# Ledger of designs, part 12: VHH binders against FAS1 domain-containing protein YDR262W

Target 1, 246 residues: FAS1 domain-containing protein YDR262W, of Saccharomyces cerevisiae (q12331)
Amino acid sequence: KNVVNLITFKDSNGKLHKRLAPEEIPPRLHNSQVNSYPLGYKGMRDFSRPAVNLDDILGTQQRKQQEFLAELSPLSLESKLSLVNEVQIFASYVRNDVETYNKVSDPNEDLIIIAPTNRAVSQLTLKPWQFPNNIDKLESDGATEKELDTAIQENISKFVRSHIVVYNDDKNSYKKVSPGCTLLQSIDFTESKKSDSETGGDILLKKEGEVYYVASSRDEKFHAVESIENGSNGVILMVDFTLVGP

## First folded at step 4 (VHH)

Design w11 (from a10w with R30S T100S Y107N; framework vhh_7xy4_2)
Fold by ESMFold2-Fast, scan of step 4:
Structure w11 (fold): chain B 246 residues (1-246), chain A 124 residues (1-124)
Amino acid sequence: as target 1 above (246 residues)
Amino acid sequence: QLQLVESGGGLVQPGGSLRLSCAASGFTFSNYAMAWVRQPHGKGLEYIATISGSGDSTYYSDSVKGRFTISRDNAKNTLYLQMNSLKPEDTAMYYCAVDSRYWFGDNPTSLDYKGQGTQVTVSS
């Protein structure tokens, strides 16, 4: 039925953690797949179909059912983020990071945005501009106003980029780890990665029945996706937690 | 049943090299990613590197990228860490761990290191 194995580990604090056993798969035949989809194909986007199909990423048999249930929209992710009241705090951070905002506004992108709710962001002990760079310590250590501004902007950029996945079939932007479960790489992961690792990631997406779940290394726990919004250049998954924290 | 035994540590001068080994038993070694972590005396645990079960993919912390190389020999159930250009700040107890995380990253507290480790001292 399920090919999922859980391993129990005890960390340095004595806490027990459960992990899915990694599933190693052979490298894909990249050359053949790239040549099957000409660049001009993206210019003929069909707005009756989602830009990113989560069931294709997960390899689930319920692909067609999900397409009928999902909201189909010609609106971009930029427009969708501005309209979803429950993620406005996160949306404001996206607008404050020029490079990320440009990706969200780009009709040629295919993005998965894992958007934390206003509640999830508000429950953080530090605001997103306060980590991972310790702003209070930098100020105490005599950092200049320009240095503080730079560190704050780096914090904002890391926060928003840790919640966005660039979907690109040509570059194998995901790895299936078990049926209905896929490892994804955030923008922050891909830009920070100095490794030759092709199969690492920082976000885990799974589907059980018709419910999607997201996990990150931060809390090592799956959280149910509360809603899904399809845009012309990607999809928004609304969650009750943040993928990175203090 | 899972057992990990680290070895190869010692005293070296700055700029020197060491190769650490980890002998694994009690599980199907080639099915699991493996990691190295370290703990300097009186400091917190620090993540170093992970290698996939096949050995085709690796991930390194920024502090060791370009200086350390993680590798494995699945026929011998052995994990290695080649450490080059060693610095005094590399002085620590080094532990190997099974990296059963589906995501790879710098959080060392999500890994359970086993055994007594092997001491690396970079001095004099």
Scores: ipSAE 0.005, ipTM 0.216, lowest interface PAE 10.0, mean pLDDT 74

Design w12 (from a10w with T100L D106S Y107E L111Y; framework vhh_7xy4_2)
Fold by ESMFold2-Fast, scan of step 4:
Structure w12 (fold): chain B 246 residues (1-246), chain A 124 residues (1-124)
Amino acid sequence: as target 1 above (246 residues)
Amino acid sequence: QLQLVESGGGLVQPGGSLRLSCAASGFTFRNYAMAWVRQPHGKGLEYIATISGSGDSTYYSDSVKGRFTISRDNAKNTLYLQMNSLKPEDTAMYYCAVDLRYWFGSEPTSYDYKGQGTQVTVSS
């Protein structure tokens, strides 16, 4: 008989019950929770240009036309995340956060998704739904199902939003630090309860030779980008580490 | 502790050449872009040149393009500035610089860590 991962919660009458942990439940968004974006609202995508140009962000010379065209795709970031087997754990967390999923599927967005590999996520000492809110402590304290669900959802939202940058035409989401190196702001950074998000950032992007590197405020080291996937509404950078952790 | 030590400055006649060196310690040198900046007596800091961590990318102020060359030796943790065709206007204290504050979410407006400097005087 299958043994599944369970969490314990207290109902409104004070009785303890068990239910499936978030990783045991397939991501499911109800129609009323999913935004419907008109096809073509943004207009026809120019497939000769990526939605996000990393070399423009870094101030480096644009890559040669043949290489540039070979990497273009008419598929959205939502479709691309679904097709990249190496990031499916991360992709499942994106699908569990309604607001972030709606941005990823929005043809009017231009996003940079820094997607950690399945290996990177699996090597964490706590699962993304377990931090920074301490779910084990809440469970041991006899928290209600609503209190546990709220804390778990906050953890998931923080995790996925810490890996996504909104790139707009005015480039307000990034700041050039040095040649080939730019400071970026994740959605989590910009949505933190600070009155002004104009200054600072939590992600560094750089290019050395032909290789892109990413670093986070959690990690003092640059990690090489393993692959790049261009979508119609942004770009996916696959990395072997997570930008936030326990 | 992060330390930058500049050397190689001196008195030189117009049209002459100098090579500046900066010995770096206290951080992983190859991971960070490095810069040369200068400060003429009684004036503000002026950006001169920057080089990427690998050494593959370089950027120069318009005032020194074609005359100065920035380079680095990552095995020796040393940054260099080759200065050719020197002019009286190049007379300044020259500083080696790195900016590490952006790791803590600060917006980088200039390089934070500077050494003691090395004086370059171009006599007419």
Scores: ipSAE 0.000, ipTM 0.158, lowest interface PAE 13.5, mean pLDDT 75

Design w13 (framework vhh_7xy4_2)
Fold by ESMFold2-Fast, scan of step 4:
Structure w13 (fold): chain B 246 residues (1-246), chain A 123 residues (1-123)
Amino acid sequence: as target 1 above (246 residues)
Amino acid sequence: QLQLVESGGGLVQPGGSLRLSCAASGFTFRNYAMAWVRQPHGKGLEYIATISGSGDSTYYSDSVKGRFTISRDNAKNTLYLQMNSLKPEDTAMYYCAVDTRYWFDSGTSLDYKGQGTQVTVSS
């Protein structure tokens, strides 16, 4: 499906509400083919290692409790995005970028997804499909439907790819800015850099005490990571802001 | 500029039929779920039907199930609502809307709708 469906309904007070359509409601967590009872003990040992080790990137240590939670839910990032109600707007944008969607379902990938909440996306002054290409101006300047479609899809891809990091176990790929703070490269940054020798990044990740924080390198305004979901092919960090905006 | 233009409304007798159309422009139509909503005079918006971007999934309010059919033609950037067995209580201004989950959290109203097309069911 190219878009996640919502059912819209009117309550007794005339107010419209939205919920996931029955076909789009995530499967019950206890009914997992990936973590079946017969495979539980051996499969859980294979999935005892998080696909991405944030503490290795930062030079810090994560508590065992969080690693054990990952072992209990060895679902892919694609499945995890479908299960996290708070990031469904972002998840639907991911589904609209075929190349990125294929990565989040690929068991051979190791991804860090910095997932903005529904609230964070809804508070943007322009929606992700409207920037950085100015769709209104393109239409006013006489762009064809195909040119508008291309510009909108480029906007969506840039937004999605600006929030996803391909994890590399080579620690030299990450620039340490200060103790406990590392500069990461989004997929958008890596696609845009001029050469393989270009260093830097667009995302800052740090840890203070037991809390992780994320910022755009552009403004260095840190936001606490509200939750962490480990999948078999990476990790999802839920945040209350977007890394790129209008 | 994102634009929705509804058409096909009119005056019809109870038991009659109408086909509404919505011409969409300014966005990648095939990638967005679309909805039909209606607003009777002096009342709030009432949800009618939703269709997925691909057209493979459809959802209806209980008041119109079996009578209305939502469909789309992605090659023509057009949304349709086939209305059969019309009743006086179907009288309303009908709007097409983009699925606002890309813009707003659950519990928000549909924010982008066209100018609407009036449906009046009376003898």
Scores: ipSAE 0.000, ipTM 0.114, lowest interface PAE 17.7, mean pLDDT 72

Design w14 (framework vhh_7xy4_2)
Fold by ESMFold2-Fast, scan of step 4:
Structure w14 (fold): chain B 246 residues (1-246), chain A 122 residues (1-122)
Amino acid sequence: as target 1 above (246 residues)
Amino acid sequence: QLQLVESGGGLVQPGGSLRLSCAASGFTFRNYAMAWVRQPHGKGLEYIATISGSGDSTYYSDSVKGRFTISRDNAKNTLYLQMNSLKPEDTAMYYCAVDTRYWFNPTSLDYKGQGTQVTVSS
């Protein structure tokens, strides 16, 4: 159930391409998002817009090499997620949430994706589609197929959105906890909060020496970022844990 | 490679009309949403219209709504933009583009054609 229905085609060079089937893309996403589209054409990154910069968020000077890699990466985060073997389970969940997938494939977004490894996801006692809504209990209580599908989709959406931060060039959007340590808000956090409390957040990012670390703000157990992939519309931080679980 | 070739631009007087065409090749045209975008001299790209793969859904920027009509012929792999009641501020290079928001494995960021110039002047 975690596999989307994809359309495959071959370009003039014989290379295979894929896209989401039309039935998986709500028409309203074309309507409202096309007309409200900021900063020009959505299918092409506005190159005048600043790229994601982790050292700016942390209040440290950006590494010259990281700047160079960001400028040279023509591939979107969606393409990068597809190419990184170690995060394919997480990538499959991203593909199963249409709104998040559209955001990840949008060159005019600037995202920080904290991507858990296949190992990290596999170590969970429940699969991401099984929490926080208890699917087994809903089924036992006589939930309809539509109710089960809705609860499963809510679980998937919450899981993927808990791992994605929308980058904001306004440094005041991020609370610095200590030197080299900043509190971030996932998409799930921003959608769930009831008040405009800017002091809240669910993700901690820090840098010690040359290594980046990520933690859930609730337990503050930091895990080293194993690799960083730069895309045209953001960065992927690969980690060996999940930010939310059962 | 994906290939998009725009045509139909030209010089026209205010209040006039033009019909732009875009010939697409190298992909299954009917499976992709398509867009028209424009770039006035010295300014950024402006989205103006999009159409779903089936042609059932269309969207327009406020600046062109009611004056421009986007359409497609999937049997001919061709996208169209009918432009009526043209104004001097419609002067721009017009590009046909694949709506890449729904791409799973894009291989290039440049999914727009070479463009066709529209000039609205006396």
Scores: ipSAE 0.000, ipTM 0.123, lowest interface PAE 16.0, mean pLDDT 72

Design w15 (framework vhh_7xy4_2)
Fold by ESMFold2-Fast, scan of step 4:
Structure w15 (fold): chain B 246 residues (1-246), chain A 125 residues (1-125)
Amino acid sequence: as target 1 above (246 residues)
Amino acid sequence: QLQLVESGGGLVQPGGSLRLSCAASGFTFRNYAMAWVRQPHGKGLEYIATISGSGDSTYYSDSVKGRFTISRDNAKNTLYLQMNSLKPEDTAMYYCAVDTRYWISGDRPTSLDYKGQGTQVTVSS
């Protein structure tokens, strides 16, 4: 009640900063229409641009003024996920997967995080920790506590990793399939036996006008990106659907 | 770089008043929502109050509602906290925080941040 959670992060100069956790942010502040810029904007020339440039990935270009509105924060994607109320459930699952969480907090990574909203996750018929391994069946079949914990963590890892793309300059992490449309590979896809060919992907990203859209490559049903948040080590695309389900 | 400098703390008797200030520089102050948070010795941080960039909206924690007033002077790039009817439990280090938001297609704040030494408020007899 009398405690406010602050998240500590290091900027590009190694200095520690503190920020309010999502649950401590008043609801009215979330509805603000005020334009804002990241902390240290003037002092971060090399990092005032997105670490991942969506328009470059899609082959589209935007004016310099629009790039100013997309300015990077010294805040990492780890910190950004923790400070966005609308993706708190997804963010909690990211924290449960140690290896992926370490990537999200790594300043040397360039990540694209497709973050499902709390609403999107809540609409699933099973929680992310319950699929694809059937936890209820494992428990009824006499699985030990360690076996259940392992299956649950595998479920969480698959869910989280299916929503995160590792970007690099070699263009191996994405393939343009048509003008304004690019096929991306999630971490889960790249770790799959089927991705050993180093071709294909499981996420589609496109832009029409000023709006970005995301789809699972399996059904190609596009959903509008509701919000884009830039961090020092990547970008978060907030969507009202999950890329994998039960 | 963005800089926040808190001041105005000190020792005060119960029932007394203090006015805290936060001088902001390195960003367009009027475009950001601002907050005050505090940390009592040996305890975690506690949210106190928030004010929108225009000053039109203010929000308070229940522990200070009716006693504290948050305000801002956008012409002076300064945030204020007027503290009235101070109690011993208001003793804490007080920090100024700024809301940073990143636009491309979103319309909501994504974070609040703090940087600085804070200003100590001690309420005792």
Scores: ipSAE 0.000, ipTM 0.115, lowest interface PAE 18.4, mean pLDDT 70

Design w16 (from a10w with D56G S57Y Y107S; framework vhh_7xy4_2)
Fold by ESMFold2-Fast, scan of step 4:
Structure w16 (fold): chain B 246 residues (1-246), chain A 124 residues (1-124)
Amino acid sequence: as target 1 above (246 residues)
Amino acid sequence: QLQLVESGGGLVQPGGSLRLSCAASGFTFRNYAMAWVRQPHGKGLEYIATISGSGGYTYYSDSVKGRFTISRDNAKNTLYLQMNSLKPEDTAMYYCAVDTRYWFGDSPTSLDYKGQGTQVTVSS
């Protein structure tokens, strides 16, 4: 149940070391950069707001709200991520990104989490904490422990946030591209200075027959969604690939 | 390029001891955390222990704490697992693995490469 960070750093004599970073305290017990909720916030979902509905996003068959809400799990996405063995590597990275973890545990969020399997993450040629910042090069160039920590955290946050969509009813987070196919904006996309966050997107979601498919907009290679887990504050789409890589 | 070669397994009686070794090549050994994982016949992978690149930090699964000791010799690019007070439940194929995770955890699927393994059988 314990997760701890590893840090590589160069000492004053140029010798490389690895050590454990301080253990991250659960986000609820720490001040986050954008945590607006007081300690002990009750966290009831506002059921007057539409729940995440993939078919509505895709412009296909609409479901009655009451029938859709009956399918929602009473468990949060935080609880669901901790229970799905096949995505535990990804779930561990989510816990390291305090701001994103706060959203995952917030009952007033509505999230679409595209969760890569353990197999998908393990098949990457570099681990998520190693890209896009080149940690080996920074270490070789004599980066300090703090500089390495910052670069590693940026890598983790980018990886995690590239797989999560904040759903909103203003339709700011999606654009219908074709019948049954919609372009979505990840948290990473919406926070990027290089992205046109009003009209662009980085994730493609489509439905063919009864099967959902996800692709990165960069290559448009669709992969089937292997399972869907409904939480009280969103949905988890399990896929056997990663949306970003080295 | 990267290669891991495990050795030291065998048949022992309950209460006995074994020392496993893993010879690593093809990467800068001292820069990576290393782990031992095991797989009993017909079961999934089980995490056993992890050691940091420097050797200064170790983590163990609850099932082996106090009985097993993980260590490394960075001059020889070799990882070790000293197993004491062996039980029939310790019977498994044991694998050496490179751990490139940002943090330690109890998930064996977080580990990068695994070797071919060495069989440990604890039986009377």
Scores: ipSAE 0.000, ipTM 0.109, lowest interface PAE 18.1, mean pLDDT 72

Design w17 (from a10w with R30S S52T G53S D56G S57R Y107S; framework vhh_7xy4_2)
Fold by ESMFold2-Fast, scan of step 4:
Structure w17 (fold): chain B 246 residues (1-246), chain A 124 residues (1-124)
Amino acid sequence: as target 1 above (246 residues)
Amino acid sequence: QLQLVESGGGLVQPGGSLRLSCAASGFTFSNYAMAWVRQPHGKGLEYIATITSSGGRTYYSDSVKGRFTISRDNAKNTLYLQMNSLKPEDTAMYYCAVDTRYWFGDSPTSLDYKGQGTQVTVSS
């Protein structure tokens, strides 16, 4: 395993070059593009806004679930993703998508992040930057560095955004399919949707007893949520599978 | 207590048209996506089309896309399938079904149907 993954591309002069694959490169984080806040922005959550409540979303218990985020002085989702060792591969992809990272860092967002474990990501036959755009084929077809970077970034954005739900307490944004089971829309689903009149989705969330389960449109099987981490601007549901794949 | 009653089938020549209807009762029709499935004699169930609860989105199998149109009238609790440019391969018993799936275009075995069906025969 001393072999580093490289990708090949042609420069503007037609010369072939090699560079490190994205997993070998630190996230391309630029301060002017990350946390695009006005000068003097405080970075504080408006605690008058309701916190994410999974039991309210599921319709199982609306008012008695305790989400004491303000009292506990909980860290933001950005801080939580940085500190949860089990999801660091996923967290690195989140940091590589500037727009999504800005949402995760925004104290006034309310997000549900379905975070696949390092094991779940590592078991994929292709890495998240390699699908759905076929990077190997683009290389063999002689794609430019810009073309490869664009396709890789589209892959990363789709992977990340397919795992994040923007919480909206407008109940019309969630379709209850049965007691304790609700259909949710990932950011990727909402961006690809051509009609705003229907509440379809690509993620199922359900609760049986005290255990939460998640299913994706990709495999249609419920997987138990391993742990739940509360942040000031949402929740992280840790799962041992990926919602999209090759 | 859920009932689905299909009608409108019959014998038609290739290139002809038929309109199938499904009268639904015993549940709040406007809350559920609805589907059409068919079963050719001696073969398994084949998915045809789904329409969402509001009628805002439709999904079709590749075999019927461009030829069949699924629609609904929520005020009348009725589902329709307009079938144009019929082919001998369209010969089957047609059933309407409640589509409780969250994602569409999958196996018809995941659909719940309770009608007697309506026979469509395309022959010259």
Scores: ipSAE 0.000, ipTM 0.138, lowest interface PAE 15.9, mean pLDDT 74

Design w19 (from a10w with R30S N31D Y107S; framework vhh_7xy4_2)
Fold by ESMFold2-Fast, scan of step 4:
Parts: sequence; structure tokens; C-alpha cells
Structure w19 (fold): chain B 246 residues (1-246), chain A 124 residues (1-124)
Amino acid sequence: as target 1 above (246 residues)
Amino acid sequence: QLQLVESGGGLVQPGGSLRLSCAASGFTFSDYAMAWVRQPHGKGLEYIATISGSGDSTYYSDSVKGRFTISRDNAKNTLYLQMNSLKPEDTAMYYCAVDTRYWFGDSPTSLDYKGQGTQVTVSS
């Protein structure tokens, strides 16, 4: 049942407030004061630039992959996410992280989005906005609305950013683990280190035959990519698991 | 059988320099990221630096950035740590480590090490 619940909380002055927070949808975004990326949201992709090419980063049969990617979709990754019924929960979380939503809508970005299905997200013991910060405990311990909103937004940002890779067309920038298997860095991984050089990653991408597989550092198990959608600014890989969990 | 042998430690005065070496065998050295970790007496393991299999990418802990340089010679299966501007707080047993998993993190607990270590003491 699509039930929208009213959340009652106590502020720092002891006053009770009510706000609307749907059970299946993350709370409203708080105002972020940090803008790390000045973006031209109304721009068009320069189609003379190379498209995201998974076989290039894997070192596999590039000619067939290049021919397949010759015709890029005019739709952005955000538009493509909105059209894929199976990933709508994940898509709603993307929309609730302003900085990431801006990247997904930017024609000057090239992204690999590993999008978990509605089934995969629904099978989590906690919702993405509830971890790793323990929201129920913070609320019961008397956290203010501002503290709760900050912790929730940190949870949403970490969840979303853990599923997105910024593509680099320099083939030597990727750590090739073995033939057909490459280590990738999510945006969350890159930002959490605050280092100007990094040798690791949190996502493995592999190809066996014509099937792509993804594994996360959290469970280290490969899952088959169920479908691939091409956007004007990257690709979406649909998977049956979440790359981050409680 | 994977084997790591550290060497090059010793006693130096503050401001001095040392170069540590790690001789690796039992695996395809160039295919794996390598790290240095250290353990001061009576304290836990501390992560120091990592270098990719190719040598093209490096990562340093904030405590050593700008003072230490990690490098490798894949033809000789050897990892190095050049330590400059040494401080008393750099005093520790230094271990060479292999990330035998494909995953990588800042935690020394996530790294595998088999070496005996080499002692670095910075004092007068």
C-alpha cells in the first residue's frame, strides 16, 4: 500500500512539529550550501566525443561494442532512469540528491550508473535513507529536525553515489584485474578518500561471453547485468542487488 | 607460496632518511597492488601507502604525504619506500603487504601481509 505517513518530531526548543514523509519515498531535500560543480543544465552533448564503451575499459572485443554504441540515445540518463519501471525506487533517490541529479542530467558528463531493481531495494532490511546513520536511534535520542535531515541526506547521498561511476576514456586509468575484468571507483569511493591519487575501487565489472557482471566490495559476489540502457551522457546497468547495504 | 621479505630499517636521527625494500615471490607481482603498513610498539597497525600493479597510481596516508615515496620495480619483484624527513613518531615495525583481494581500502585490516617486518627507529 502506497501510504504517506506524517512524522512527528521534537525540535531543539521542545516544540512538536509534523512533516510529511512517505514510507516508500525519501524525505524532502535539505538546502545544500556546497556547489562543487557549476553546470550548464540546458546544454547538448558533443556527439563527436567518444561514448561510454564498456568493452574499452574491459579490454574485450571493442569493434562490436563500438558499432553498438555508434547510435547514442538523445535522452539523458535521468530521462532513461524515469522510463525504466524496474528501477523507479532508485530513480527517486537520485532525484533527492541534488548534486548527483545535476551530474545525471549534465550532457558534459559520461557516467556508468549501476541501477538496482525495485525488488533489490525492497529486499533490504533497512531503507536507503535509514543507513549507515541510524535515524530511528537519532530521533529517539532527541536529535533536532535539522540533525535528522542532515543524517538522512548523508544516507541518501552515500547510497546514490555508491552506484555511479564517472567514465574516463583514458584506457590506462582503469585497474584491469584480469582479461575481461576491471576495478571501478564509485563517486562515493572517490569522495570518501580525499586523496589526489588512489589505487583501489569498490566495484568490479566483468564480461563473460556476451553477458556483463557486476560485484560490490560489500558482498564480493558477481551478479549478471539484466539490461543495459544507453543515454546521451552514459549507460545504465540494471542489476538485482544493491552495491551498499545496512 | 606467497613470500614477502622486508629490509632496510635501522636507527636514524630526526630529519634523516631511509629506504625500505620488500622482495616478493610466489605470485605474479605486477598484477597486484602493494602496500606499506606500520605498527608502533604497543599500538595498532597504521596504513602508510599503496601503489598499483603497474606503478601508475599511488595513495598516501596524511601523516606521510610529501615525506614518503612508494615505488616498485616489477622486473625485480621489489617494492620500495623512500622515507625522508623522518620524525620520532615514524618509529615502528614496517611491513610489506599484498592486496590479494581485488578490493582496496584504507583499513590495514583489509590487507594481507606475510612479511617479518623491518624495524625503523627515529631517535637520538
Scores: ipSAE 0.014, ipTM 0.196, lowest interface PAE 8.1, mean pLDDT 75

Design w2 (framework vhh_7xy4_2)
Fold by ESMFold2-Fast, scan of step 4:
Structure w2 (fold): chain B 246 residues (1-246), chain A 123 residues (1-123)
Amino acid sequence: as target 1 above (246 residues)
Amino acid sequence: QLQLVESGGGLVQPGGSLRLSCAASGFTFRNYAMAWVRQPHGKGLEYIATISGSGDSTYYSDSVKGRFTISRDNAKNTLYLQMNSLKPEDTAMYYCAVDTRYWFGEPTSLDYKGQGTQVTVSS
């Protein structure tokens, strides 16, 4: 059963909230016991390993007692997205957000891209450029072409950035919520919040057996990762759902 | 529904000790990580320590590590902060908070703090 444990509670202002149930926090290693170099520092990276190691993020590497010896892919995530037929709709939205697209092609970035399949995107009741700003309402209310273009671009940027994590171990960009389960912050989450890197998250990643799972704040359910592609500047996790929706 | 009531603050001399308490109600206390944060007069909030729901895992800011100890009694729905070797710079209003860092999105852990208890370290 792939269910995210959510709870409902009332805050001091009387507002109801639905949140992921807190799990036990695993002990953190003393700072001197962690690697001297940040996870994203490519100059000190083992080039025989992926740019982002999911098992290291989840703390599951030791349970499998296996060494990942695959050569680091020379292809960037930009090239990998362009080659994966199953995610081309999502890839086209990434290309339409210039700033994010530049990150995807940047060899100095370390990214986790949670890429929804063409099927997942096509199943949405509204296209990604149509939410969360209501384009039809803005047009009916007399918005100018410039205002409509701005709202559409904001929608595209939010959709794309909600599916991409900038992984940086130095910034504590992830939280281990239980063994084999980690809370991540998307670019959209990070940009919308001015809190430090220790505050919240919008994506859960876990591993059970050999299968990786992803859940979003939109959904109460974990979805299996269908495939994983390693690039020179990160990793692509292909999933059958979208992390944000109408 | 959720209530947090801090107590145990007061005036102490440098090098002294205090034990703060936080009485929690309106939620299943044992299921939530809890934190202590402080706010010096006219300054921003500073994170002090976090403890897991079971009490088995604790995390401290570098400014208090080795001097402060966070603990909890889940049978009494009470969070504690034992403060030793107090310094003038520890003078602040101290708040307990539900650690919401493991919840999707907002609110932050600081949105569920109580009324606070004043700690003044002065000779």
Scores: ipSAE 0.000, ipTM 0.133, lowest interface PAE 15.1, mean pLDDT 72

Design w20 (from a10w with R30S N31E Y107T; framework vhh_7xy4_2)
Fold by ESMFold2-Fast, scan of step 4:
Structure w20 (fold): chain B 246 residues (1-246), chain A 124 residues (1-124)
Amino acid sequence: as target 1 above (246 residues)
Amino acid sequence: QLQLVESGGGLVQPGGSLRLSCAASGFTFSEYAMAWVRQPHGKGLEYIATISGSGDSTYYSDSVKGRFTISRDNAKNTLYLQMNSLKPEDTAMYYCAVDTRYWFGDTPTSLDYKGQGTQVTVSS
């Protein structure tokens, strides 16, 4: 049952790495409650359950009383990001990436936003617009104002998209790696489109007891999710850590 | 609270054998793949072997294939490494780990958890 399938990947330096094969994520429970509307209308959601059910993603069972306490606001993730004071720096970067910002307001999306706190962003040695493209070096090398603006926007988009997962049960694109632990792909990972990165992922989500944790390749450590906000088109997981850094 | 406790290390002569044990607690042992890794003094971690949760599948690094055998006893929540034909270059601290490596480009050092280790020294 729990046979290990080691996947071999070759990194950019030509080195081979061995990994456990991820398992498929089961369908979300709340999808069974969504009704079809006349004329294929899909704008309205069941607000009695989260749009993204973390326990379904992880294969863990929810307690009955927690379902009764889940009084969901019909507010979109866009609105929720605007209301969470602790993530306003991250929210401002989201607003600067037009395509991603449009996605977080789209009622037909199912998103997992891993939102770093103001403190986590403020503690970075470089601001999100300064990496991974080295803006200071580009400027000293004689880059034009337009080239600098392009590099800055690329940095912002990479930072934002590295923290957002598009979840869709129909696509079966997300994989469980062990009980209570699931590998997720950020928008940035998915958009890379390199053949050597078409499988796998860049974000781990797990649950131990009642606490959720996320990890990324940045430091390869699990960081506790400090709060969860449900929106009509997804969920916000607040963490005191950025998933990518300089 | 996930806990891994290694034992069975010691001093052994070249060509000798040792059996390492790892006692696991705080998780459903049979549902997780387990690994052995080692770290020679002053060097990086080196992957040794992985075994599936059921015990049906094993994988070994080329440096130990044919000499080492990984096994598990799910009823006792214990992982084993049988080491035969030991060489001086096998001298290292040996760690038991839950093998959850899933990152593209991750290294043998990026394990979900490893224990405190047990020292193996191969010399006369």
Scores: ipSAE 0.000, ipTM 0.131, lowest interface PAE 14.2, mean pLDDT 73

